# Ledger of designs, part 8: VH-VL binders against q9m1h8

Target 1, 233 residues: q9m1h8
Amino acid sequence: MEETMAEEGCCENVESTFDDGTNCISKTEDTGGIESKRFYLARTTAFEMLRDRGYEVNEAELSLTLSEFRSVFGEKPELERLRICVPLRSDPKKKILVVFMGTEPITVKSVRALHIQISNNVGLHAMILVLQSKMNHFAQKALTTFPFTVETFPIEDLLVNITKHIQQPKIEILNKEEKEQLLRKHALEDKQLPYLQEKDSFVRYYGLKKKQVVKITYSKEPVGDFVTYRCII

## First folded at step 23 (VH-VL)

Design U6
Fold by OpenDDE, fold request of step 25:
Structure U6 (fold): chain C 233 residues (1-233), chain A 120 residues (1-120), chain B 107 residues (1-107)
Amino acid sequence: as target 1 above (233 residues)
Amino acid sequence: EVQLVESGGGLVKPGGSLRLSCAASGFTFSNAWMNWVRQAPGKGLEWVGRIKSKDEGGTTDYAAPVKGRFTISRDDSKNTLYLQMNSLKTEDTAVYYCARDLDYWYFDYWGQGTLVTVSS
Amino acid sequence: SYELTQPLSVSVALGQTARITCSGDNIGSKRVHWYQQKPGQAPVLVIYDDSDKPSGIPERFSGSNSGNTATLTISRAQAGDEADYYCQVWDSSSDYVFGGGTKLTVL
């Protein structure tokens, strides 16, 4: 009667403390402190996004601390002072404007007022609106009256840079020639590629458009680099 | 407004040469892939060839029937596309259209075309 | 070489719906574009990327693409819709490929 001692394997529960660096904005910050922090985070993410889209961004804006931000803009920033206007690196004549909207409902009147206000800006080829309120259907339609592409971002989507939370793959946007070469090499149609949706946060961050193809390189130690291609649909 | 205006069409003998031009306006010509498409009398549309933008290598591709005889070129400083046609054949008789490919492999704008007639 | 097949002609009564087909091997995996050509005029893009419409194209024009057949649909046909219609694709081996064209007659 051999008593087979069942070795109780101590499964040490490695509590992987996922330090959810969701720094809970402590409820005790003064309302002004919360507002300035939101604008700081959103503006910083906007600069990072613009850099990653190929715009010329001053490194001083990317390295700005919350304290420095508050020293420059105050606890209640003027929305007009928060605006970002930067040129495209590949074409300095093309500029993008980032506009921070107020907490008031965005109406057709608001959009028209903005259109008049920016009419003197030379070389604008794109605009980003950072929204703190919902935009109605009529206001959305009024955005199509601009002579350039207008993108909208809820401010909440800019409080965290989505590219910092994911294993930072190397992203390369293929030009038309590179896309054609890829498809020819593999005898593929672009519809046969793995896809990303236009509404995807990653797609929106990089400003990718329908039918663009991105090369995504994942570095996995010890396996090496994995490359995938995605088509925007 | 986007405009494409072809010129240089005419009557030529078999074995002859002709040079077509397409003047572009209303858009950044240097960024566009430009194409030639032809249509024989009473027939369908046939792609002739293309030239890519200079920033994407500026290379050319041709349909099999015209390969080695036709040459596409561009002058971005003049917003002009060219088609040099050599060793012309009777089957090259067609209206030749200049067409823009600014997106992915379709033609969003066309010229009115220029007629090339190859006849003895 | 990749080939596209269209019917030579389609007839539609005024105010009815016309359907013009474009057939090709696994054409549903491709993006199909459609051009209208009126007599003595240059082609005009009417549908791109299977179903998208350029600015200025009436809502009565629509496109679909699945399996081996793409379809241009023209609802509430008008006399001004009488034209030749061409489908077109890009192919990795054949570059730009046109269908043979379909003559639409409005009765």
Scores: ipSAE 0.813, ipTM 0.966, lowest interface PAE 0.5, mean pLDDT 92
Fold by OpenDDE, look of step 24:
Structure U6 (fold): chain C 233 residues (1-233), chain A 120 residues (1-120), chain B 107 residues (1-107)
Amino acid sequence: as target 1 above (233 residues)
Amino acid sequence: EVQLVESGGGLVKPGGSLRLSCAASGFTFSNAWMNWVRQAPGKGLEWVGRIKSKDEGGTTDYAAPVKGRFTISRDDSKNTLYLQMNSLKTEDTAVYYCARDLDYWYFDYWGQGTLVTVSS
Amino acid sequence: SYELTQPLSVSVALGQTARITCSGDNIGSKRVHWYQQKPGQAPVLVIYDDSDKPSGIPERFSGSNSGNTATLTISRAQAGDEADYYCQVWDSSSDYVFGGGTKLTVL
């Protein structure tokens, strides 16, 4: 009956006093710099997006540096000055407006105020709202009262241009003829193509619509190019 | 408002020729694929042919019954679609409609039609 | 050639629901469009892309498409709904194809 003495190992609680020198970096000074940078990035991406959608964009707006942007718009840009209004290359009578919204909740009242404000703009056929806050259901419904299509983008979605990632496949939007030729060649219906959802970031960036078909080319060395087609749903 | 107005229908003898016109308004005609659809008296709808937009190649396609006899053309400067009908047959008797395909392969707007009667 | 089959006629009592079918091989893989034609009038698009409605078309009109059959449904049928109805598809081999049409009678 051997009494195996259980040695109670005294785990000495070494209270390591981690001196949390939380350097209170004064959050106040860097807020303006962060805000201006966000608007710069979002506005630049918006111009790139509009260019890629076939709008006439001034190259000077695409090449603007952060420093130049801050020189023009300041550290706390006036939202109205950030607005972009550019014509379609194919139809200069059709213009798109990009509006940067504030941090306040977007309400029906806000949307109506915007509608009144832009009512004098002739030739608007589309609008993009860059959002910094959530839009409620009623405000969303109020967007349908505009006589043209309104798209919404969270500002976060415009901080990075999704098309500039090095490993992105080449994407080509088929016209109607090209779509028809594709379907004829393969004896396919567009519903038989793999789908790309309208909510997809790529679809939104290019402003693709339902039933459009995109050609996606993946380049894999040494195997070569792999091509696939997707239909927007 | 989108409008399509057909004209040029009438009575013609077998083997004769007729040219239909469709005047378009209320939209960018040059961007639309334009079609002809016919309806024989008391019968259903039958696609006749189409012409694509110039930017999409401006090519034409025809239904088998009219192929080689009918020619579709367009004048974008006049917002006008044409159907030249040659070697007309009694079976070609129908109301002919012009119809717009602006999206993908359906007809969102139709004209009121013009009657073509092929009779001896 | 691709073919679409419709019933020659459908009858519906006033205020009831009419269903007009359009049958075709694997039609569910296609986009089906529907036209209304009243006597002496041009066709009017009432449904496109299986279930979408043009502006001005009443909510009573709806479309569905699955398998080998597309269906136009007209709820709460009115006397003004009496017309011929045509289904239509695009086919890679046959281009634009119409059904034979269905006469809807409202009783």
Scores: ipSAE 0.764, ipTM 0.947, lowest interface PAE 0.6, mean pLDDT 91
Fold by ESMFold2, look of step 24:
Structure U6 (fold): chain C 233 residues (1-233), chain A 120 residues (1-120), chain B 107 residues (1-107)
Amino acid sequence: as target 1 above (233 residues)
Amino acid sequence: EVQLVESGGGLVKPGGSLRLSCAASGFTFSNAWMNWVRQAPGKGLEWVGRIKSKDEGGTTDYAAPVKGRFTISRDDSKNTLYLQMNSLKTEDTAVYYCARDLDYWYFDYWGQGTLVTVSS
Amino acid sequence: SYELTQPLSVSVALGQTARITCSGDNIGSKRVHWYQQKPGQAPVLVIYDDSDKPSGIPERFSGSNSGNTATLTISRAQAGDEADYYCQVWDSSSDYVFGGGTKLTVL
């Protein structure tokens, strides 16, 4: 028995109808192809990001080809079917939800509707909204009322996985005790570490928060390892 | 709602011992670094010591005046912080506060305090 | 050991701005936190990380920190602001360090 790539048990499903696209012999470029490619790229990056954050992600989702994606979701996918809901490996009772938003402007009404839709989804501890449109100031404020962290990513920021560069360094996130010992060892004060901005794409990829420290190790075979530390601000 | 409630204060003679407790509720106690801070009558606040979360080593650190005389422990199953005070001196007379350090190195919640009086 | 110095007292007229200083060697390299303590009560956090406010603290409380001096500023002082105020840092050699406290009197 082969299950779908999306787990329907985490999210409320909406029934929808869909047509085939085009039926003319003289064809222009199909906009459905562009739409499905963007969703495929963003969804694949989201799965990779969740894996790297410590969530349990099915390998089939990571290795899915564009053709396979289109076979399952079509060239104009229904956004509810694209949702991702996966448990944290260290605590399977905790789940994260990724929601792909539509092209209409996101208002406080949209956020309230989303809150109602997910109110019965037990175990949610975090949520990511993938945006295709602007979110007004009141809608952004409404996100802060959720009982867990809600992150937003413009879909454009997920079309490429920033961690797939050649010679990607080793990343270790320090806990509070490890940060304290680092500072004591070098007789440093909190603000004397080099900074990494909270808005940095790397920081956002790993979901790092202000005052956390990352240890970055660059490995060069002839020269050996180079280690640096950065504090999130 | 976060609450911290100290108990166990009282009058003791110099050289004596006393054990303070701090009952915690409204948060995941096992994730927090817990502290004792004291205030002598009419004087300022003075850090006494800290115990780290067990996930981060569970180790203790103490201010110099109390090292070797005071011992901090925690029981995460009972959400309780303890301060064992031995070889008490008159300068240990103070209100003792339980304080939570959940974020990098400040106290976001305090108990009401319990008075310890060391007097012959 | 690392020390923080505060003035013993500060007076402010009702409705005016009070400034309470906290001095220490290179305090600008540290994060400064401020507590309010009213008579017979436990301390309450009013500023953390130099200038950030916990939920429920009025906007008229603000903080700054640079060089050797951190400052707690209370604009439009009210009678209810009369209290002792303590600054605090974490220091790599001394751990948690408090200033001596400042009594704010609202006239």
Scores: ipSAE 0.614, ipTM 0.884, lowest interface PAE 1.6, mean pLDDT 86
Fold by ESMFold2, fold request of step 25:
Structure U6 (fold): chain C 233 residues (1-233), chain A 120 residues (1-120), chain B 107 residues (1-107)
Amino acid sequence: as target 1 above (233 residues)
Amino acid sequence: EVQLVESGGGLVKPGGSLRLSCAASGFTFSNAWMNWVRQAPGKGLEWVGRIKSKDEGGTTDYAAPVKGRFTISRDDSKNTLYLQMNSLKTEDTAVYYCARDLDYWYFDYWGQGTLVTVSS
Amino acid sequence: SYELTQPLSVSVALGQTARITCSGDNIGSKRVHWYQQKPGQAPVLVIYDDSDKPSGIPERFSGSNSGNTATLTISRAQAGDEADYYCQVWDSSSDYVFGGGTKLTVL
């Protein structure tokens, strides 16, 4: 059973109290402090994103303060220790891995090395790479050789959680059967649903793929619920 | 390597019954919607019916010509799709294909088919 | 019930471009898929979602879908392209629907 091999050193979580990540740099001698703050903000956003995608995330990770982060990981965190590995809540045998990449340019060799490094990680069904450098098109093509979906996020896109800066409606992702029933109920085809672009930041935040449908519920008291459906393109 | 292998075809008299099987390998069978598609000799393709994954309710749907006479089932522990055909008619003579619908409503893999001949 | 219409036969000279049509009421609102079936063989998916190609399908196969007509285009036709071609959609009222098929003859 591959499940018995789930004991893996890539999944470590700590409790924390959140610190305000919007403060400006106060002195140049804290160059390591700026780097640790960037990793802290990105890692916190990653945990929030994984929770919102349906992964089992320890509440302590969501409330970790910058000071607590630094006491665990230091001012110059070792990237390997920053990795996140959490199971899908609905199927704990399926895990997602988040890897924080270094500042070196990401090449085909880098991707191949990563592939070898994770080859014995049992139960991985998805991976997210947090990038600090550009990934050339050869490296991007090499990601398609993984047996599961690999997503990339520039670290800059994770320094704030985009869902905290807009209205927070209820989001439900429809499975294939639910999408079929929706279309039959309204005598519609999926090209007749309003679209969300695959590159949309919210689509990327939730990891949605083409042809998936999301149900978005807006609640405004006392008017009640407003429901809309969007299909990914 | 995805493989779908049908079996159980043969000659049967009108009004008779026959059970087809489709053995699947190379993918997670329990996640897929599985279909039967038939083709009468020298004719086009005709959808027969489908069974959804158990996670999505495991329900079946049938084309009008076979509804009430054919029953689709699956055994996820054996990676096997079944078609029970009752009250067979000469119009049911066809090659029966097992087909996988993994994405949104098309067939990415097909078996080689099994011939069913209904004649007196 | 929803119906798809294909020409019964299309001929193309070797090395030329073949176009096989699939007509249906507002087919442009649906996603059209195409299958190739060589004599004595099972169908093989060659185009899905109007214009996307599975791995291993040559670049010379392409598809389009607009209005009431979807088209499968085979550039630089080869003898090995001689086959029956079927279009297929999913329809909210009729479920999976196939066209009647088109025999492509390469001269």
Scores: ipSAE 0.564, ipTM 0.870, lowest interface PAE 1.9, mean pLDDT 86

Design U6
Fold by OpenDDE, look of step 23:
Structure U6 (fold): chain C 233 residues (1-233), chain A 120 residues (1-120), chain B 107 residues (1-107)
Amino acid sequence: as target 1 above (233 residues)
Amino acid sequence: EVQLVESGGGLVKPGGSLRLSCAASGFTFSNAWMNWVRQAPGKGLEWVGRIKSKDEGGTTDYAAPVKGRFTISRDDSKNTLYLQMNSLKTEDTAVYYCARDLDYWYFDYWGQGTLVTVSS
Amino acid sequence: SYELTQPLSVSVALGQTARITCSGDNIGSKRVHWYQQKPGQAPVLVIYDDSDKPSGIPERFSGSNSGNTATLTISRAQAGDEADYYCQVWDSSSDYVFGGGTKLTVL
């Protein structure tokens, strides 16, 4: 009767002690404080995301404290001032724009107004809309009228960087050659690889597209590195 | 608009040589994998070979029937693909198409083709 | 070498649905692409990645792929759909492989 001791793997809850130095500021000041904090978190995550996507991001934007953010943008930031426009490192002529939307419902009119507003921006090849409200179906269709890819993120999805909470595997996006070599080496089809869905938060964070293959390297001491490949479907 | 325009086709004797060109426009040519596909008169499509983008090694692959006789090259500064055909055979008689593979192993754009006739 | 098999010809009545098959070993694990070729013209991509459509391709065109058979379906066939249709895959050993082509006749 060998008692197979099920080693309960203690998932040590890394209680990230957020030192909530939340002094009791008055309820009205509290709403501005909460709003500014949300924008700070979302904007920071957006910069991290853009960096990880290969865009040129100023390190000063990544190291900005909440206090500094509030000093620059105030407790009630103007949404237009929060915008991020950065070039791709590999092609500085290609820029991505991040736009923070208001709390009002996003309509076709809102999308069209935005389209007009950004029409003078040269070199935009992508846009990210950070949403604080639901977008209706018509507004979603109106996004297809842009000459470049538009991604949408609920602001809630950017309040926490998903890559920081997961043991930070090394992620490498294979190019077409690397993908082909991988498949040839193993006599595999890309459909036979473990997959990630486009709607997956990880896939969305990295801006991965269908048929792309990512190399994920997990470092586990003392066993060493474990490598897996996943195809986006 | 994406355009591919083949040229250089013609009549050649067996054992002869011919060089085809494909002029590309309307896209970033340097990023595309470029292919040659041929079609013999009244026959189906046959892949001839490809050249990868320079940033992905610029390597070439060839179908078995043309390997060692045909050479694919590119000039990204001219947006031009080439097919050097040596030791031509009668069975090489075909319309030759240049085709773009931009997104994982299919041909989204084709040229109108150029006819190569190998005859004594 | 990897091989794709297509019927030589398929006939469809005007306004009916045509189905063109492409058979290959475990083709369902591959991505299948389809080309239309009209007489004296270059091939045109009509389906890629089993079922996706390029811009400008009518909704009447659809693709499926499972098991050993991929299928191009053309609903509400029109006279203008009369053409040769080729399936194509990529194979790790054979690179780009075309089917033999199917002549679609609209009656």
Scores: ipSAE 0.765, ipTM 0.945, lowest interface PAE 0.6, mean pLDDT 91
Fold by OpenDDE, fold request of step 25:
Structure U6 (fold): chain C 233 residues (1-233), chain A 120 residues (1-120), chain B 107 residues (1-107)
Amino acid sequence: as target 1 above (233 residues)
Amino acid sequence: EVQLVESGGGLVKPGGSLRLSCAASGFTFSNAWMNWVRQAPGKGLEWVGRIKSKDEGGTTDYAAPVKGRFTISRDDSKNTLYLQMNSLKTEDTAVYYCARDLDYWYFDYWGQGTLVTVSS
Amino acid sequence: SYELTQPLSVSVALGQTARITCSGDNIGSKRVHWYQQKPGQAPVLVIYDDSDKPSGIPERFSGSNSGNTATLTISRAQAGDEADYYCQVWDSSSDYVFGGGTKLTVL
């Protein structure tokens, strides 16, 4: 009667204390990295947009790398430091301000606070608000109280420059004379031109207004250049 | 505030000449296309002519009834529009308005007008 | 030459809606502008680009343009709305063209 002593192997439950603390830091660092990258992309696109609109932009701002951006602004940029204020090349007395808004809902109060904050800025003739949240109707209406045009861009619309597509058409904005000559030449009304909507990303990027006409030249080798005109509606 | 102030109207004999002026203020005059519009007594509005901005060529256009007789000019340094009227006819009797076309082919601001009376 | 036709006169009762028409060939393809002129005063732009309003123009004023007819609508007519109203377009052949004007009487 051999009593086979069953050695109860003490399975020491090695509670692997997964130090969940390191994963939280990595997630916060990753979130900061994502946020800084978003601001970098949006700010870069904003500078490109301003350049393309005829504002004086420092080439150093256009060539800034993400690493350099992070070195200057950090992983959690202060929104006020991200602001862009540049003069119009054709009229240096006219300046445009780009303001990056926070993630908080934009209210009438927020708009008023911004209005007070920028009241000391001389020569502002336009402003761009980069939004991280939806603006309600009341806040939108409050933007009309500024003495200059205010444009709004969701930050997502600035993460990618829509003009950096492989086939970039040459775009020329017609002045009033050129528009008139075009319409006379073809005996057309501007409503009879192919149109672009004001809400179109391209129209918004270039800051085109209703009734402006753009000449779009597509270069297709070896076929040559194709020109089309579009009116903003 | 945008202001347009016409002057130089008066009584003139047929075949005579008159020069109207329009003093502009409250906006960048040099960027605006400027127009003359007239209104005969008890009649409707009639476009007389325009002058484009200098940056857009500064060219002039005239309505058929005044072509060859009237000349529009501008002095951007003085923010002043002019209408030189020669060989005046009785049918040129009207209130002459200075009007701004800053957008696309409509008149957003008008002067008070100046009366020109062509009579023997 | 391009021509615009307006009725000579329109009457509206106080508080009612006035409609002033401006007719022209394919005017719907054009941009129509409207001016108010009170007696002894200069014209005032009240509608531009068919339906847009300058600052200071009451919401009672509205414009539409389709086919061969543009319409200025004045809702809730007031005594102060009594004036001459002119439509205007730009034409590639005629430049600036005015309608003959419509006298609005508020009764």
Scores: ipSAE 0.805, ipTM 0.966, lowest interface PAE 0.5, mean pLDDT 92
Fold by ESMFold2, fold request of step 25:
Structure U6 (fold): chain C 233 residues (1-233), chain A 120 residues (1-120), chain B 107 residues (1-107)
Amino acid sequence: as target 1 above (233 residues)
Amino acid sequence: EVQLVESGGGLVKPGGSLRLSCAASGFTFSNAWMNWVRQAPGKGLEWVGRIKSKDEGGTTDYAAPVKGRFTISRDDSKNTLYLQMNSLKTEDTAVYYCARDLDYWYFDYWGQGTLVTVSS
Amino acid sequence: SYELTQPLSVSVALGQTARITCSGDNIGSKRVHWYQQKPGQAPVLVIYDDSDKPSGIPERFSGSNSGNTATLTISRAQAGDEADYYCQVWDSSSDYVFGGGTKLTVL
């Protein structure tokens, strides 16, 4: 028997230590176990995100364990089985679809195929693509041809729910009517509201668009509530 | 694709009433705030009133000159906007346009207008 | 109530640049929208949110807004640009407000 420092990429780099008690997952377990865990984490975050955006999400999906996930989907899940389609709580006729994309580069052909595949889905008003690969400029432009908003998230951005790792302010998204009443009440124009950048991870998490306003409530005992409003730019 | 078609205009004596309709197509009517804007002959544009989407309360607001005399309503099942005009005055003589406010407080699509003439 | 002021008329030679102003108290704090209306026709949106263009509006239309003045700029003026132009804002006290309109004449 011989002890080696080298194993496929995992053990050969400076960040891997044999002496630390850590072990590289076998190629079989590494491929299946890591893949299923990444999908589990991303899918759980997606359900949490959809709930926080106001969609009706089954609590069983939010509390699903990794073990239960693997029992249902296996260690190399079929991507189409991972899809999420849930209705908006305030208008159940409006649905959002979350699609987990494969590792192949995403091209215009891939986007067109997806468009055809979902064309008979009545009530679909938004879609989220969870990406494992880069999307070229032509594929990105092709997404704009969908009759609804399409968002993209690299799967790496969904492995942890970012709202669980910041201060816990209460977030409320104002509709157009609520924004109008806010501005009238304070005799303000929307350019006079403090800004929040469209690229902000918080903005992306909630799917906010330019000109929307969020109400942010910080609740600190015993000081009480502090409320601020931000307009997306 | 988006179309707004007004109808119901005509000649009416002062103190009379008229009901205008605006048939909408090519978009999800229930999501839009719908407006009436009028233009007296040879004059500029004047906002008349608005009805909000059902999801945002479905409430109405009116310009001061028509408040209490005009009533805006909508029938989302028929994709139709209505303007009931009562106690008409000669200063109400105008072409009446229906206009869509889908985004934030501007009119991206307009109908062709319907002429209302209030004269003895 | 909030008011917008536009010049009554503006003339431009064919192929040159026209500028139509819309004046209002601190109009730079508001979003300004512009409509084109040809004789006997309904208004058509040409600029929204100060400088954004709807699909199908030529690149030669542009807008700006700062301080007390918003400006619609039409470069390389064509005969087909001859029309009335209205600015419009939403105001927290007055709701939707239109300017009085500007007649653009292409010479």
Scores: ipSAE 0.549, ipTM 0.863, lowest interface PAE 1.9, mean pLDDT 86
Fold by ESMFold2, look of step 23:
Structure U6 (fold): chain C 233 residues (1-233), chain A 120 residues (1-120), chain B 107 residues (1-107)
Amino acid sequence: as target 1 above (233 residues)
Amino acid sequence: EVQLVESGGGLVKPGGSLRLSCAASGFTFSNAWMNWVRQAPGKGLEWVGRIKSKDEGGTTDYAAPVKGRFTISRDDSKNTLYLQMNSLKTEDTAVYYCARDLDYWYFDYWGQGTLVTVSS
Amino acid sequence: SYELTQPLSVSVALGQTARITCSGDNIGSKRVHWYQQKPGQAPVLVIYDDSDKPSGIPERFSGSNSGNTATLTISRAQAGDEADYYCQVWDSSSDYVFGGGTKLTVL
């Protein structure tokens, strides 16, 4: 455990209380099995995403079973305990925060409360909001006031990791210099590369930005690999 | 607030040498590609050369008229860009601007420039 | 080497719309950037990536790029818009390339 006061605010571990009673009579109570499984799947996918984006993620989080998850967080997890805060491997001063939002509609008030809550968490360069409800237009606009990029994912989009598809190609992200050399080598201009939309599932999974180029390698058995390049728009 | 401040301009005779500096502040200098752009009196803008960030190779490229005579360097510990100009010609007379390329190949911030006059 | 061509001057009446062109072979395949330079001052970025605006640039500045021509459009021209305007691209063979500049006069 690292003794840094500024970082403990976004990576705190809270011991959960498990209900061993039998007299639950609420008609409106969510079933703990379904709710905890959704959070488990989404949280596991989030850790896998962060690892694949280059963040330092403990293997224990990647291999956590549903049973182990429920033992730690309960069958109705407290959302604040689910938060993820991990450093970038290439620059440990840069951290990303993942926040699991509740089922209430997300409004400007909710976003501003979050902004205040995370103020003075130095080193945050990105945030991901996992949504269970719609975020209205004004709330979305309020996200642009953060001093770093904020992404949103409906929890439903994280229930399965899309990179584990049977036909998943290899994805490599080019830096600016590598993009320049690619264009010069082929006498191409920026807009002459095929496009990937910013909303595309792979683009969102890797957190890619406009004008970045990805190298996509398809492994075709038995003929081997073929490579294509795409520019984010 | 991003600032770029050039210095070192002056009068020099043809064949002489001069060294320009650009002091940068308000951003992470080591992440940026840094450029020199010049403007002869009453004329348009002309790209002179560029040095890439060290993370992306730290290499330099120059416009044809200055290649072999001008050398761009950077000192990331001092947030400073340099232009060493040798074998100066009268056509090198211009205001020299320091310019930042942080995104994909445009100049989002410019210094105020320093005048270099090459005259016998 | 890749070249960009701009008209030497454009005049516009106060409150009217000015259009400044930047011509180049297949410039529509490139991203076009525009700079404003007032007398005795450094250039200032006003449009990047054909049509995007930096913070602080008025909404009346806009840009477009298609085919062989990019255009900077200044609607509701003000006296303070009187300046030289340069287009710029990156080209795979010529690197950074500037147009020759256009003097905008607001009448």
Scores: ipSAE 0.616, ipTM 0.886, lowest interface PAE 1.7, mean pLDDT 86

